# Miniprotein binders against q9sl92: the designs that were tried, part 7

Target 1, 330 residues: q9sl92
Amino acid sequence: AMESDASCSLVLCGKSSVETEVAKGLKNKNSLKLPDNTKVSLILESEAKNLVKDDDNSFNLSLFMNSIITHRFGRFLIWSPRLSSTHDVVSHNFSELPVGSVCVTDIQFKGRGRTKNVWESPKGCLMYSFTLEMEDGRVVPLIQYVVSLAVTEAVKDVCDKKGLPYIDVKIKWPNDLYVNGLKVGGILCTSTYRSKKFNVSVGVGLNVDNGQPTTCLNAVLKGMAPESNLLKREEILGAFFHKFEKFFDLFMDQGFKSLEELYYRTWLHSEQRVIVEDKVEDQVVQNVVTIQGLTSSGYLLAVGDDNQMYELHPDGNSFDFFKGLVRRKI
Key: E = the ipSAE of ESMFold2; O = the ipSAE of OpenDDE; V2 = 0.75 times the mean of E and O plus 0.25 times the DockQ between their complexes.

## First folded at step 2 (miniprotein)

Design j3
Fold by ESMFold2-Fast, scan of step 2:
Structure j3 (fold): chain B 330 residues (1-330), chain A 81 residues (1-81)
Amino acid sequence: as target 1 above (330 residues)
Amino acid sequence: TEVEVKIEIKDGKVWITITVKENGKTYYIIFVVDSPEELLKAIFEFIKKLEELGVDPELIEKIREEAEKFLEEAKKQLEEK
């Protein structure tokens, strides 16, 4: 309640004069909304010297924006030192923001504002959300896998450019990122249908320079090369949008099949055996399945020892059996 | 052998993911339950199924111990409905 009544400052930053004019327009209209009637103050990057300085530990807007060479994604940035949700910022303001806008925060908090009920992400976690539009709802569920690939390839790209040891970031279906068996990140995608298009909001959290609750990329890097330079959130985010735009264009032009081989090389699930538990007519049923890949709809495809095919829902909401009839809504 | 247990409580439901790595193979076990009675039954039947699959008894005991660490917390959250 206390947090929902707090004032929030959003700093707006654009890559070119086009995005800068959008930022000025948004500030003049004061049209951005946040949940729980949070009071929003919009500040242009040029006015934000008191909030964003090149010499502090906050996300460096200039370092990120100067690195971006994309045509669509990441060219308009919203930043705040502390937010309840970067995802809410972009999703609640979808119609007001250019498609491809990104929101970044240094600290994302959860809870009511009382000390015993407040959780904060540790500083050093790269937390961001961005938007995109799609016309074909059949392939919208696959976008989270394109995002996952872009994150793993961005980390590899930054390490390669800096001459650092390779950090093997793996995908744990449907939407988690792991290194050496420990979770380092997660992805959340939501969509709404409006004006004959699907408005998609993508949220990503990646442990770059924080250890809680598990590990981070820089901790892994120090373990491999103690004298190495550290990875920067700004460099990874820039590399992410470069990889994402490339993969998104391939995905839109040639479908997920164009990325499928790379996805299966990067995920943890090739040849894995899984026990699927489902409740059928007041009985618990368990089946052993072997992971085969993804269905055309983006669900996990598995084959049972009975040669029956199984489809597992990515959001954990239901499990379907292609050749069977068992389905659970949760 | 590595065992990871993840328990998430969301919208009054308990989501349990158990990841087991043994002899180069990885097992995923996913439960979603919406009552304390279902949770208890699910854990019990899961252990029996691992035994049927020939999973190492030492590993099964480790999985049971880790799952039980979270059982009371999950039961409490479900009962708060």
Scores: ipSAE 0.000, ipTM 0.108, lowest interface PAE 18.9, mean pLDDT 72

Design j4
Fold by ESMFold2-Fast, scan of step 2:
Formats: sequence, C-alpha cells, structure tokens
Structure j4 (fold): chain B 330 residues (1-330), chain A 81 residues (1-81)
Amino acid sequence: as target 1 above (330 residues)
Amino acid sequence: TEVTVVIYIEDGKVTITITVKENGKTYTITFTVDSPEELEKAIEEFIKKLEELGVDPELIYKIRLEAEKFLEEAKKQLEEK
C-alpha cells in the first residue's frame, strides 16, 4: 500500500564540530538507507525547528547531548519521531555512521523479532540502538550483559542525582529487565563479521514513562513517592552511555570477571533452582540444579546435589555465534 | 558439545564458518556464497559430510536447528540492498 512512497525524516545531532561535519556530509550525500525502499530525508538539528517545536513529549535532543561526557558512545545522534526499528537504522548503515552512533525514536511500530523479544512501543518508552566493534568473537555474546548492567546502573545514577527513591531494576538472563516481577525492558544484540571485526548493533527498549503493556519506571516511582519529579528518557540515556563506556572499557581490558560480582547482585538467578533435562542413551533424565553463575562463554553454570556441573543455553540468540547445546560435565 | 557459527559479509558475499566440537573431536567447514540458494545447498553438503564422518545423528539434528536460526539473518542480508 504505502511501501513505494514511504518516507522518513532523520534528524542528525552531533556533540562537537567533528560530529557536526559528519552529519553535514551525510546530508549532502543523502547516504543513509532504510529497508523496504523507504525514502530517507536527512535534517540537521539546527534545521529541525518546525519538526519538534510544538511537541510536548518528544525526545529532547539538546537535553541528552548536553549530558554526554563520553569519548566514543552517544556523540552522534539520529532521531526520528516515528520509526519501524532503531536497530535497522544503525545496523543497515553501519559503514556510513561513526562507531558508537545512537538512534532514538519516540514511537517504534514494532521491535525486531529475531528472538521472542517483540515490543509494543507507545510514546514514553526509551527506544534506542547503537553500534560498537569487537575483535574477539568469543566474548561478543557477553556484550549483552555489559549493556544490561549499564542500564540498571544508569537508572540508579539518575535516581541518586535527583534525590529519588531507589528503583530496583533486575536482570532476567539473558537479556530482559524487570522491576517488581514485571518486564520493563529488553536488549537485542546482533553481530556481523566484516574486515576482521565484529560489527555489533545493540537495541534497547526501556519502559520509562509508558504504562502499557506491563509497567514503567515512572509508575514504580509514583508508587513510592507520588509527589516526586519524573524520570526523563534523555537523562537515563545520557547516564547509560556514561556507564556503558566505563563498563565496556573494563570489559575489554579485564574481561567480564571485572563486572561479574555486580552482575550477580543485579540478576534474578542467584541460588535459583531449575530443572535440567538430559538424554542419556535412550532415556530422558531430569535433574534439579542450583544456578551458580555464568561460564566463561556466558552460559548459565549450575550444580546438582551430586556436584555435577551443567551449562544452560537460551532458546533464542541474536548473535551470529552460539554454544547451542546443554551439556553435563563433572 | 559446542557449535560455533561465524558469519562474515564482504562485497555482497557471505562466508560462513561452522565449528563443531564433540567428544574431543573438532569438525570445521568454511564456505562462501552469494545467494540464499547457495547457502541452503552448502548447509546440506556440510550435514552430509558430518553424517559420513559418523557424527551422532541426534547431534546433527541439533546442529541443523541451530544453523537455521543464523541462516535467516544471512539470507536477509544477502537480499537487502
């Protein structure tokens, strides 16, 4: 119906003159592309007054950009009021954009569903995607855990800065975010190997100010402190990139071991009992095991009463590599 | 048992390396394709070679299921321009 004449306006915003020159170059070449023959119009932030002027609830580019103190991530921003996928914007244009570029939208029609992570994205949800490069494919699956930690710590930092009550955001392995037993967010990572590098695109959805379909951070905050000021998507995103860059640098330098203790304090699975099903010859056996943590490859490590060790892999994976089989070992 | 799939895309071609580790043995295959049809064929040839090497049929079935998940992404990227 509308596929052939579909159009999209992308607003480009840079932290410094360097990023602003990149934005100008992209606009002059009109080099950004979207799937399904979507026509793309590139607009510099300085020219976007008519697009954003009267919107009371649009993402505030200047509020976000003024908060950024990073050296790599979040310094180049792409924004649109409506997108089919922020993930498609950054992944489809990986070679055209500075690594670390972020795409944000106010309304996303549907999340990218390579796993069971399909989102309803009403206005008020923080929907963003950004890029990074890694050389060692063996640790690429761990990046989703670094991202999860950065989100949970960013929420804490914003609450602390504003003198607000603590919101206990928890991680449900491998890639979901929960508050009070309800899902508030999810993470989707995809990677492609090219030119001896893994090109990683990270997508995050976080319910900040939307109540449907489950809950949001501001609903939890109002429950604890009804008269408090609300959390802003822009402040959380800024805090996220500050935390992510710090954690990413630690991860690259010292490995996931450097973040492991914080991860276990934040996840829902400490001392959790689960049933592991294993086929021995022609018999199916079930064992109850206790979650101990993660293996070096990022899978769940569990131990049975007989001290037998188990590695558990999730059903879905958004990376281009996996350890796909549940294995018993002693 | 471990299965590792690495996908590399360059100049409209997809190179896939699949490594299977089972009971101390390692099986590796690398192939380069420029169409979804070639990709399907290469996977079937790899499965046939694993069968000829006497790899456990149950393991082969699991490898096929896991490979299919990542082939969807490779096919999508080959079809996009």
Scores: ipSAE 0.000, ipTM 0.139, lowest interface PAE 20.1, mean pLDDT 73

Design t7d
Fold by ESMFold2-Fast, scan of step 2:
Structure t7d (fold): chain B 330 residues (1-330), chain A 92 residues (1-92)
Amino acid sequence: as target 1 above (330 residues)
Amino acid sequence: SVTIVITVTEDGKKYTLVFYITSPEEIRKAIEELLEFLEKLGATKIEVEVKADSEEQAREFAERLKEILEKLGFKEVKIEYEGDKIKITGKY
């Protein structure tokens, strides 16, 4: 069991004088909270020299901030060397932080996923969470797909800029990222409805440089080009916010339809065949269907060999779609 | 006034809906919005936290909310009192 007097240091960094003033105000009020009665110490970037490690593998705040050219997202940064959850930092403090604030940690003890397992991130994983607001709850579930696309495109952009081989990052619906059949990341989105708006918190884990024995983007890159320069978490995060802001604006203006073609080119499920179980009285009928895309609600749309259309919903929160069993609902 | 905080968890995603209730007529509307939200997510389980100006008001509201949830098709609706917190769980 953890003690109620556990403590955590949060370093606050702003892109401009506006964000820097917010950071000073938060520190003076000591207003940020974490669950489990964790004591929070707020530190400005200028005061954080004692938190810098000698191992050179800590997230570089300045490198990230200097890369940001966005208008909303990533302009206010919260960092800690160790956190129980970047997601909890931004979600529990939504009202205190500028919308679009990002929290980053080098090591995360607890990950939130579709399983009940506690996930502890290895050092070198890009672990971050950020916030946004949406008014239409019907499209809130689609935001995870916008986030997934922004991650895959950010990786491509960094590789292009550095003259590196193409790393083919794929999306495994609904929220996982894969390279060469191996999981390299995951996305978690939560929302709170307040004052006629949905307050959305987005958490992302991406294995960038987790070390030699762990699957990560740099391990894949080394396999393709052993003498190439490595990907940096800071560069990917900066590229992510650039792509995400662009895609988010497109999504808000034109809906997910504007991103659908890119999404289907990027996901693992084009032409995937799945077994759907239907109950007919006392008998179980199995139909093989082919995935066509997404419904407006963000569920899988498929067609059977009988030309019947299926909207596929997972059955419970422990369901693994790739076990090949889905219940029909349309 | 009463604040209802509804938490829905589906496929590892946690969603929270907050409704500010100023009159009993607004309860039905809030639950109808919840049902639309559950349908869009494909989710069935809910956890509700009730906050009010007094413990007595919160308890009376929780009992009324349970009745409305049951009338609208929710099953296994239970009220739990945990200190000054009132939680309602249910499944649609």
Scores: ipSAE 0.000, ipTM 0.142, lowest interface PAE 20.5, mean pLDDT 77

Design t7e
Fold by ESMFold2-Fast, scan of step 2:
Structure t7e (fold): chain B 330 residues (1-330), chain A 92 residues (1-92)
Amino acid sequence: as target 1 above (330 residues)
Amino acid sequence: SVEIYITVTEDGKEYVLTFWITSPEEIRKAIEELLEFLEKLGATKIEVEVKADSEEQAREFAERLKEILEKLGFKEVKIEYEGDKIKITAKY
């Protein structure tokens, strides 16, 4: 009933005729929705080139699509220059979109229209979300680790292909990406259950060519190899889906154990000692623990100096890696 | 029509299951999917929000859902009425 001043255009792009037919069907139905009464216009890639042309700084749909060699993930692309959330696009429209569809935006914004308290991501950050299906809810939490690995390996693959030094992207459990002690990215996974499957929506932000407020991959690269060619968001995303599809197939076939060694080589927490702080009634209890790895359910496994085992959950604990402190959330 | 939002919190994980029911024939299928979801998840705590075109439809669905949750072994099943929406909480 109440009209919002918010409107957005979603450009639909497919890798093959199969995805192109899906795009045409979605446009004909005008079925894609966004929250807060946002008015959505669906535009085919062919129409976008004629109606809303050219920004050298915008995500290049053709460059991305030409770089992917996957069979499932990233073959259907939804793009907009500005969105409140790529995650909302794929999660609110899960039933309408092919599984494996990706949404990309150049700028994400947050804020309330009433008071103009609006935040916008700096341009140059790779902001995307995509979908997948899983049957076993017990291992759904592990998918964020598969995604993290795919990002770190994709960056290395692109650097290798371009003859550049590797950028050492590390994982800060459970879902952050770091380079040289500074955050360069983050991952958000949500899931719902429908038709005997868990519908998982994965959101990723990766600082590729933006330098605020922290750092980005291209800033690190220039520091290591001045005058080097820059990394492109489109090529990293293509490499990501190539790695993710391979890792996802291994994960589904052999479980996370097949990726576990690579994960521990990549994360920041091998043999890290941390203080776990619990408040029991009116007393504070502190225990020193050593991180051992992950449990089968994907939670942090640690051993205390008293030889007791501790399982730390991301939604039940606050983890300050740089201070070596974990507090149980209440 | 009836909208059902189910939030399950277990081991720090949060899952959301949404049903959109436009006909009485879909109620049976929605309940079957809910039962399978709960079974696969091994849920110990569940929150359900029901919103319908009429308060009468929402109440009837909430009461039926309470009976089903109790038969599945959930204890402390409570129904709270908040205008045109109904909130159900249950612990296993």
Scores: ipSAE 0.000, ipTM 0.350, lowest interface PAE 12.2, mean pLDDT 78

Design t7f
Fold by ESMFold2-Fast, scan of step 2:
Structure t7f (fold): chain B 330 residues (1-330), chain A 92 residues (1-92)
Amino acid sequence: as target 1 above (330 residues)
Amino acid sequence: SVTITIWVTEDGKTYILYFIIDSPEEIYKAILELLEFLEKLGATKIEVEVKADSEEQAREFAERLKEILEKLGFKEVKIEYEGDKIKITAKY
């Protein structure tokens, strides 16, 4: 068989000498793999002159690393100008990479969501994936909410630091990010079980400086303050890891309850009235429920006209979860 | 190593769970733990892809998984053989 022309260069960057030694070890072993027989070349940041400096709009590794003050997350960075999936880089190499490693790309050819839906990931979108470990599979589904919250708070932190108007980033349950009714981001979490632990890979896409398909943070910012300085992907990612590490520690120590109030202030669904359809004697009856929050399993908690509590689940026929919710009595 | 990829369908939305097992003895425990997780999500349909070191090993794993899914109340458990891969589809 002919050798594949598919090739990928991964630039490895570490926060301290500890992470730098890990990068050198990985390069020496040539141990990182990608699917479909992709040839992987590992390059240290110090050797990445041809990849980093040839594009004025490329993700700035130094700007990101200089902003990191975390103890676990984001201290080891893998970057490539073009990737099919940042998620594949971290998930296929989980055992080789320090837990908390992040992969970033400027252009992702295939986007991944919670469903089989593919979203556009043009240049200017912040596309990244990182890893974490959890021991209790029952709370793994909640991690996407911790991630969502960390993104919204990171945007606020960057705006505050730069003296900019706050961009009102909202969470659309279960895993989407919205501004002014338009989608600006999404989250995908996958889990692998190994050695009695859940190895979680988190993928995030956030429209920072791309105008398609709908909008981006910088377009919203220009609408509010046309002469404002622009948000940078590197600053948002750094702020994200600072918030995520804090929220993750709180979540692991005290459970989701510790983040619940902030989550409900940030999501789109507080006091939302939803019409759900029940079948009674072969007739469709519409009932109104009011969203109260989340159940311990991570589904929508609602109260009905009968003053009973219900858990709302998406139906299999709806494009939008909120159009086809089914109520199940708790 | 054995690789298990699980697609979980929850009312038309699909989660992907990726599973690596270092030894055959761990597969049963790992599947039970994942299925408990899937039950907590309220999954109505799951698709599992099993890839093992040999065809014999893959068939044994598929048989064990079918038994477990049936015990958990899944009604339509179908096994499809695709070379060195075995695809299992189950509906609650």
Scores: ipSAE 0.000, ipTM 0.249, lowest interface PAE 14.2, mean pLDDT 75

Design t7g
Fold by ESMFold2-Fast, scan of step 2:
Structure t7g (fold): chain B 330 residues (1-330), chain A 92 residues (1-92)
Amino acid sequence: as target 1 above (330 residues)
Amino acid sequence: SVKIIITVTEDGKTYTLIFFIESPEEIFKAIMELYEFLEKLGATKIEVEVKADSEEQAREFAERLKEILEKLGFKEVKIEYEGDKIKITAKY
């Protein structure tokens, strides 16, 4: 029979005996919760071997876990073939999971289940979420930029290791990933404040092998080198955590300034001219500014033709990168 | 116990504060923690969604949150009541 989306099974996998004991403890307590009264069943990796087949194109837990050499991130993994949100799994259970835990799913869906219309992400998209802690709320917004950099560098590292052509993954501020002018990914960060710390949950979607709705990394690769080996979600995720842990340590020790030059070489906005529209006494005033970078708070820093400095706080709907237009709201 | 979930969105960045309230006196402590959080964040535009196990607790929390936002200098603080769900919007 078909299983309802009001019920799900979470497979728990650990890198070492330490993480394996955490998994056993979570299963014994049955303490993991999901929104909308979803019933959760916890399964240890050893018990799930009967349900996981290499030839069904499901995310390969062992391939990922055997590849990582991190000290904190990605060492505890939660997997399900189908989830409403990997982000909900880690954020709703932040206090129960080791910090740095990652949740992966093959398919994300939106809707109420089998009796309603349901949107599903295409299989082949790398969809994951993980957690971290920070003390200074002023720099929490910058973490999405550290994540973006780690994704772009991870793709480069995997391509280099496999002898593949360069895939130019670019960042569209604040949180989108692009290749050849088409969106291939996005990042969502949420934060809660508890016990004088910010508990940050990071969600990432990256089109590795799906192609819908726009394109994917493997489609770009096939266009450049038709007979090349394809990129695997497991290899990219492993490389991501290697890069992220390194960048996160630099960010925490030296601030975003340590990553700033690499970020500006990677984003789409270097030397971009933007028209900023403001209303002054019922008149529309247009100022042309050139994007210089980011402020310490993570907003766009721009310079007008008058050499005045501007900090831009676009609301997402009012920033059109392709048109170079920002409309400030009251 | 009553669970109050507050989601704050600022310039595309999302933060969630979760409060567990066992007694009415704990509402004051939760509000103080929210004040400290908003002050640290330096938010210029904020949208807060409050959902509680009872309409009474949700209304009390929302009314006091409006007071805090006004003290922080936010203008155009609006409260919209939709059953057990309350939305608060404010601009700096």
Scores: ipSAE 0.000, ipTM 0.179, lowest interface PAE 20.4, mean pLDDT 76

Design t7h
Fold by ESMFold2-Fast, scan of step 2:
Structure t7h (fold): chain B 330 residues (1-330), chain A 88 residues (1-88)
Amino acid sequence: as target 1 above (330 residues)
Amino acid sequence: SVTIIITEDGKTYVFYIDSPEEIRKAIEELLEFLEKLGATKIEVEVKADSEEQAREIAERLKEILEKMGFKEVKIEYEGDKIKITAKY
């Protein structure tokens, strides 16, 4: 098999001397790997003058890092101007990176390597991935909900701090973020089991400052207050990790019930009525159900008009919130 | 060598067992894993060096799942590949 000519430069940045020494160690060992025979070059932030631009289109590493006051998450940063997947960076290198490390990119692309004929994310999207460890597999499915909640609360915190009007970011189960009926973000969680722990990689995309044709947080803000200061990706990400660490600690200590009320106030599905189709023998039957919340396993809990309980899974079901329709694959 | 793949709610967990001597230890590790997973629906795929080995592993996994309270445990045998579906 012919080797790929694809290459990638990863800039490593640490919050303190501890993280800086980790970055130096990784660079000296050249230990980070990416799929598809991608050649990886590791560079320290102090050496990244040619890649770090003082313009509004590039993620500002210093602005983000100076905002971080967390004890675990976001203290080690990996950045590249362009990547195929921030998720691949953290998941393929889980054992090499401190748990809680974050990878950020300005442009995420899909397709063949770094060719000009690939799809690219709109400029100004906040695209990042980070890692965590969990011991109890029963609650691993709930982590995506903790992440979703942390994003919505981070946006509120930044708006409040800057004196801006409220942006109503909502959660569309299981893993999408919406404003005014339009998608502004999504969350992807993957997990592997190693050494008696679940190694979780979290990917998040959030439309903060991207241009048309998609909606973004700053477009919504300008619609409400045209002369307001704009939201910055670095400020949102910093606020995210502050909220996530707080919510994660609460979740690990007291379980999802500690966050459940806030989650249901934030999601789009309270009291929603949906139609579920089931095949009985060769007949299709329809049941009308009302969404109640989540089961302990993180699946959708609903009650029928006949008072029967239904558990709806993402796998094997289609869920179209805006049409009020749920179909079950039999 | 044996490969055991567990899929639950779109998440995939892979266990590699390189030697026959490690199978007993790996089954104990899988029991601990399944107890921690706490899932209500899982799919397990077993691939082994022989049909006999795959069947032995699958039957042991079925016993474990049934003892854990899964009421619907179905096994599909296809040579050295075996699929198990379990619902609580």
Scores: ipSAE 0.000, ipTM 0.241, lowest interface PAE 14.6, mean pLDDT 78

## First folded at step 3 (miniprotein)

Design c13a (at its last look DockQ between E and O 0.51; V2 from the best seeds 0.00; counts 0 for: pae E 4.1 > 1.5, pTM O .711 < .8)
Fold by OpenDDE base, look of step 3:
Order: structure tokens, then C-alpha cells, then sequence
Structure c13a (fold): chain B 330 residues (1-330), chain A 94 residues (1-94)
């Protein structure tokens, strides 16, 4: 039995005539590829109207595209109802896509996590990846913090505009998003150096409407305001790009210092005491340090009981970043 | 005290309105052209506002009140908007 190679459908949407012509060009060339050689079917938004059943649960392309007023980010959209990884779509097609292109899916079944863990996202998650370019390689590691911050501010912006109570999305360093001590999202950044620039692919997962396995934004919102209108994935994604474009512009002009205070107010780690393990002469020595912030390189800055400042490095062996930290004296 | 939080909330709303007015003024300046002196004056005012907003945020955080902490986060967002407006002004001088 020839397993019918389930063709991945990619719907191409452009905000303006410029992005629409790019979409037509990509379709005509059939230039978009997936890393696993999955057969890709490219469909223009204008042709997809018959394919997008009015299933209230599919990502509403028109709602999102109508909300976008950004200059660079989120103006070219790729949507798929089911996708292995949004990150693979944008990263493997980086040269074919406009900078700031976004790929969104309703269901991601092979999402890449930092720890090689497969992120399976059920329906109700906002799963997207987008592209950006950076010139200074020293600040590329900091982009994940800018993204994390933009997600947290996007959720607040949507709540505010809808007259809803704020959902306090917090950042768990380095790349997780938490509400009420439960993980609701995560961020993955990858980069490649090409043509004197860092081609950065940013993947975000945010649980908006699926109460499993932990919680979602709408479950938290219902707990605070039972009769409230729920958050939509399209609204959050639109708000994200509006926040992110502003944050990115400020970050590129003034560095992370301009966002640092807002980041520290949004993260979970202010004055947090953590145990770090030092290897001294084949003995593991545990030391307590207090997190003070981030270093210029994007590592945790902490102070020891000796009043010495330390940069905390992941050992690479622990799934729990806080258990696998090694201190380096600054 | 609750009265301090209310005072700080009123001050926040005042600053937020001023930022919105400055944002409108920047868009007007883009359309009409701006003198270097007018751009400089707006940039200076935005820096002052950013500093004021940050100080209010710090005062709210010191209260330890959950409502004050939420307002402090709103203030930090406002400080960001002010800094972003300052960046827009700088780009008008270039």
C-alpha cells in the first residue's frame, strides 16, 4: 500500500501587494521545501477560501492580517492546519521568504524544543515561527529575551484592549513562559550566519485555549472573569508583532539595557536563591548564589555569599536549567 | 498605603495621556516637518517622562501590594513606549 505521502498544505498570505506578489512567485516556483522532503502544496489565501472551513477552531487569516500594522514583521504569513514544525518552514526557506515572515499552525506534531524534546501542541495552542536578521552576533543570544518580553506584553495588550483582567505571564529564564507557576509557553531561537548577517529563526509556543497538560491563558482568564470574552490566537499574534517590532527597534538602537528593567519585572528570578554546583578537584561543591540579573552576554548574573559576582552557565546535562548551573567568576 | 497607590495610579494616567499627546505630536511633525529645536525639545521631554515613569514604577514595587505591582508593570510598559517614541524622534533627525 503506497502510504499516500500526506502533502503538507501551506497557505500563503500577504498584507500588501508586495507580499502578495512574493506569495504568487513562491507558488509558481514551488520553491518552499521541508527538511524531511514532505511534499508541500502551496495555496494562495485567495484560493484557500474554499479550504478553510468556517471551523471556529482554525486560525483566522483575515482577522490576523487585518490587525497587522507593522512595517517589517508578520506581513507575510504562512498558515497550515497541521505542520511538523513552523520553525522548519521558516528556517529552511529563509532565503525565499521576506524577512519577518511568520509561519503559524493549528497543530504542530514535531515541534523542536531546546532539549531535543518534541513539542507536540494540541489544538488551542498558538504555534508560530518567524524570521529576523541581525548584524551583531554578540547580541543574538539576547533576542530570545526580547521575544519572551514581547509575548508577555502582547497578552497584556490584548487583555487591556478587550477590557479584561491582566493575565500575568512571567518569564522563566531562559525561554519559558509561566502563569501562576505553570508553564504556558516556550521560545526557541536558532541562527545561521549568511551574507554577513545572522539569519535568526524564532519559534514560539503559547497555550491559549488548551487546558492540558498544565493550563492555558483562557483557563486562567475564566478563573478571574468567568463571563469574559476569551483570548484569540490571532489577537495575541497581532499584538505580539506590534510589541516585538517596537522592542526590536529599541533593542537594535540602544541594546538590551533599554528593555532590561521591564524584563526583570516580568521574570521569576528577582533575588532568587539558587544552588549551583562547582566541580573542584573531582568533588561537587554546592554553593548558594542570589540572582541579580543578566550579564551582557545573556547569562544569569548572580552574587555569592562571598559577595563575588558570578555568571551562571548551563552545564548542558540538566533538563532543569536551575539544577545544571555552573558559576564562573566575573 | 492604598492612598499612595491611588495617587500613583492618577499620576500614571496623567503620564499616559501625555505620552499619547506626544505620540500625536510626533506624527504631526512627520507630516509638517520639524525644526531641530522642536525635535530636541520633544526628545528631552520624553526622557523626563521615561524617568518619571520609572521612578513611579519603583515606588509602586516598594509597596509590595499586588495591585501596585500590576500598576508597576503597566508603568514599565509606558516607559518603553516613551523610549520608543524617543527613538522615532531620533530617526526624524537622521
Amino acid sequence: as target 1 above (330 residues)
Amino acid sequence: SPTDVERLAQEFEKLAREVEELAKRIEELKKQGASPEEIKKLAERLKELADQVRELAKELEKTGDPEAQELALRLEWLAFEVLYLALKIKKLEE
Scores: ipSAE 0.211, ipTM 0.623, lowest interface PAE 2.2, mean pLDDT 84
Fold by ESMFold2, look of step 3:
Structure c13a (fold): chain B 330 residues (1-330), chain A 94 residues (1-94)
Amino acid sequence: as target 1 above (330 residues)
Amino acid sequence: SPTDVERLAQEFEKLAREVEELAKRIEELKKQGASPEEIKKLAERLKELADQVRELAKELEKTGDPEAQELALRLEWLAFEVLYLALKIKKLEE
């Protein structure tokens, strides 16, 4: 190939002149870095327009930016056709980027020579990461639920605007999105504490138009409305930031309670009965609980058959969160 | 019944238009600055819309019509928009 694993090109795109000047400054300083000392080449979107051939399956920068009506989130975009991690781009460069910057890639891969099992987000998957700041560490874990709600509401919004049937995307605790019993997306949140603030980076993967490894939104839509226009990653991402910014504003002012009714209507676990396995003297004892919602700390709230309230935690030893749940009476 | 859902859908569209108009007015006043009298008018209008959205939601639930599902989803979002506009009006006061 012409490009080594140690080199990466990032296209910078701003919504307005303010963000465009930030992009120019970053390029002039050559100030973005990646872990593993990958060399980074920064390209302004204006320079890329003159060189980039139209590719109908690549992320459309102008379509996305035309859709942005937010004041904070999604106004500064970093794009590359292939990356090892959109999350690393925004998290390792948090202080250099405007808060709310988003990194998008068409394909996410594990770098060469790491393992024989390379995990990639295939073409058609909406793969992005963005940043935010919070001051109150007690509510930082709840941001993942605000993000998941914004994703589901964005899908509904795009379907509604296009006159399409709604796709019933459900939220599976803690961070997964499902349709028809199959995973179509996931959310990752990380944070660091610096200067009395939590620097939060959020990564999202959503199967919009990829045929594998599971289902995708457009596959579901084709089954419901075979002759309709299909969903585009750019439309969903634009709608996501529109919804997220409003949800985030309300969340920061009034807490997660302000979003709970909307959240639980898309939630897979309403009144779900689950089996919790307790270990008593090296024996596995099964108990049944009924899920009620989220606790203030962001774990599952459940009621047992004894009518006692419990907080459910993963035990850290299970790949399926619901197979290793441990309950704690509250 | 279908005629009940159609009537409720028409009421929804009217409320959605009124919420949209209020949102546009709030954005205009954000740019220009808002007097206390203007803010009070917005808050009163929003409270009226919130009550109307709440009553429409109750009527829709009483129908029990499975074909009202899309209207219910749109109404859920409209209720959220009303909450969000309340926040926007609060920010005009600050």
Scores: ipSAE 0.317, ipTM 0.739, lowest interface PAE 4.1, mean pLDDT 83
ESMFold2 (binder alone), look of step 3: mean pLDDT 83; pTM 0.814

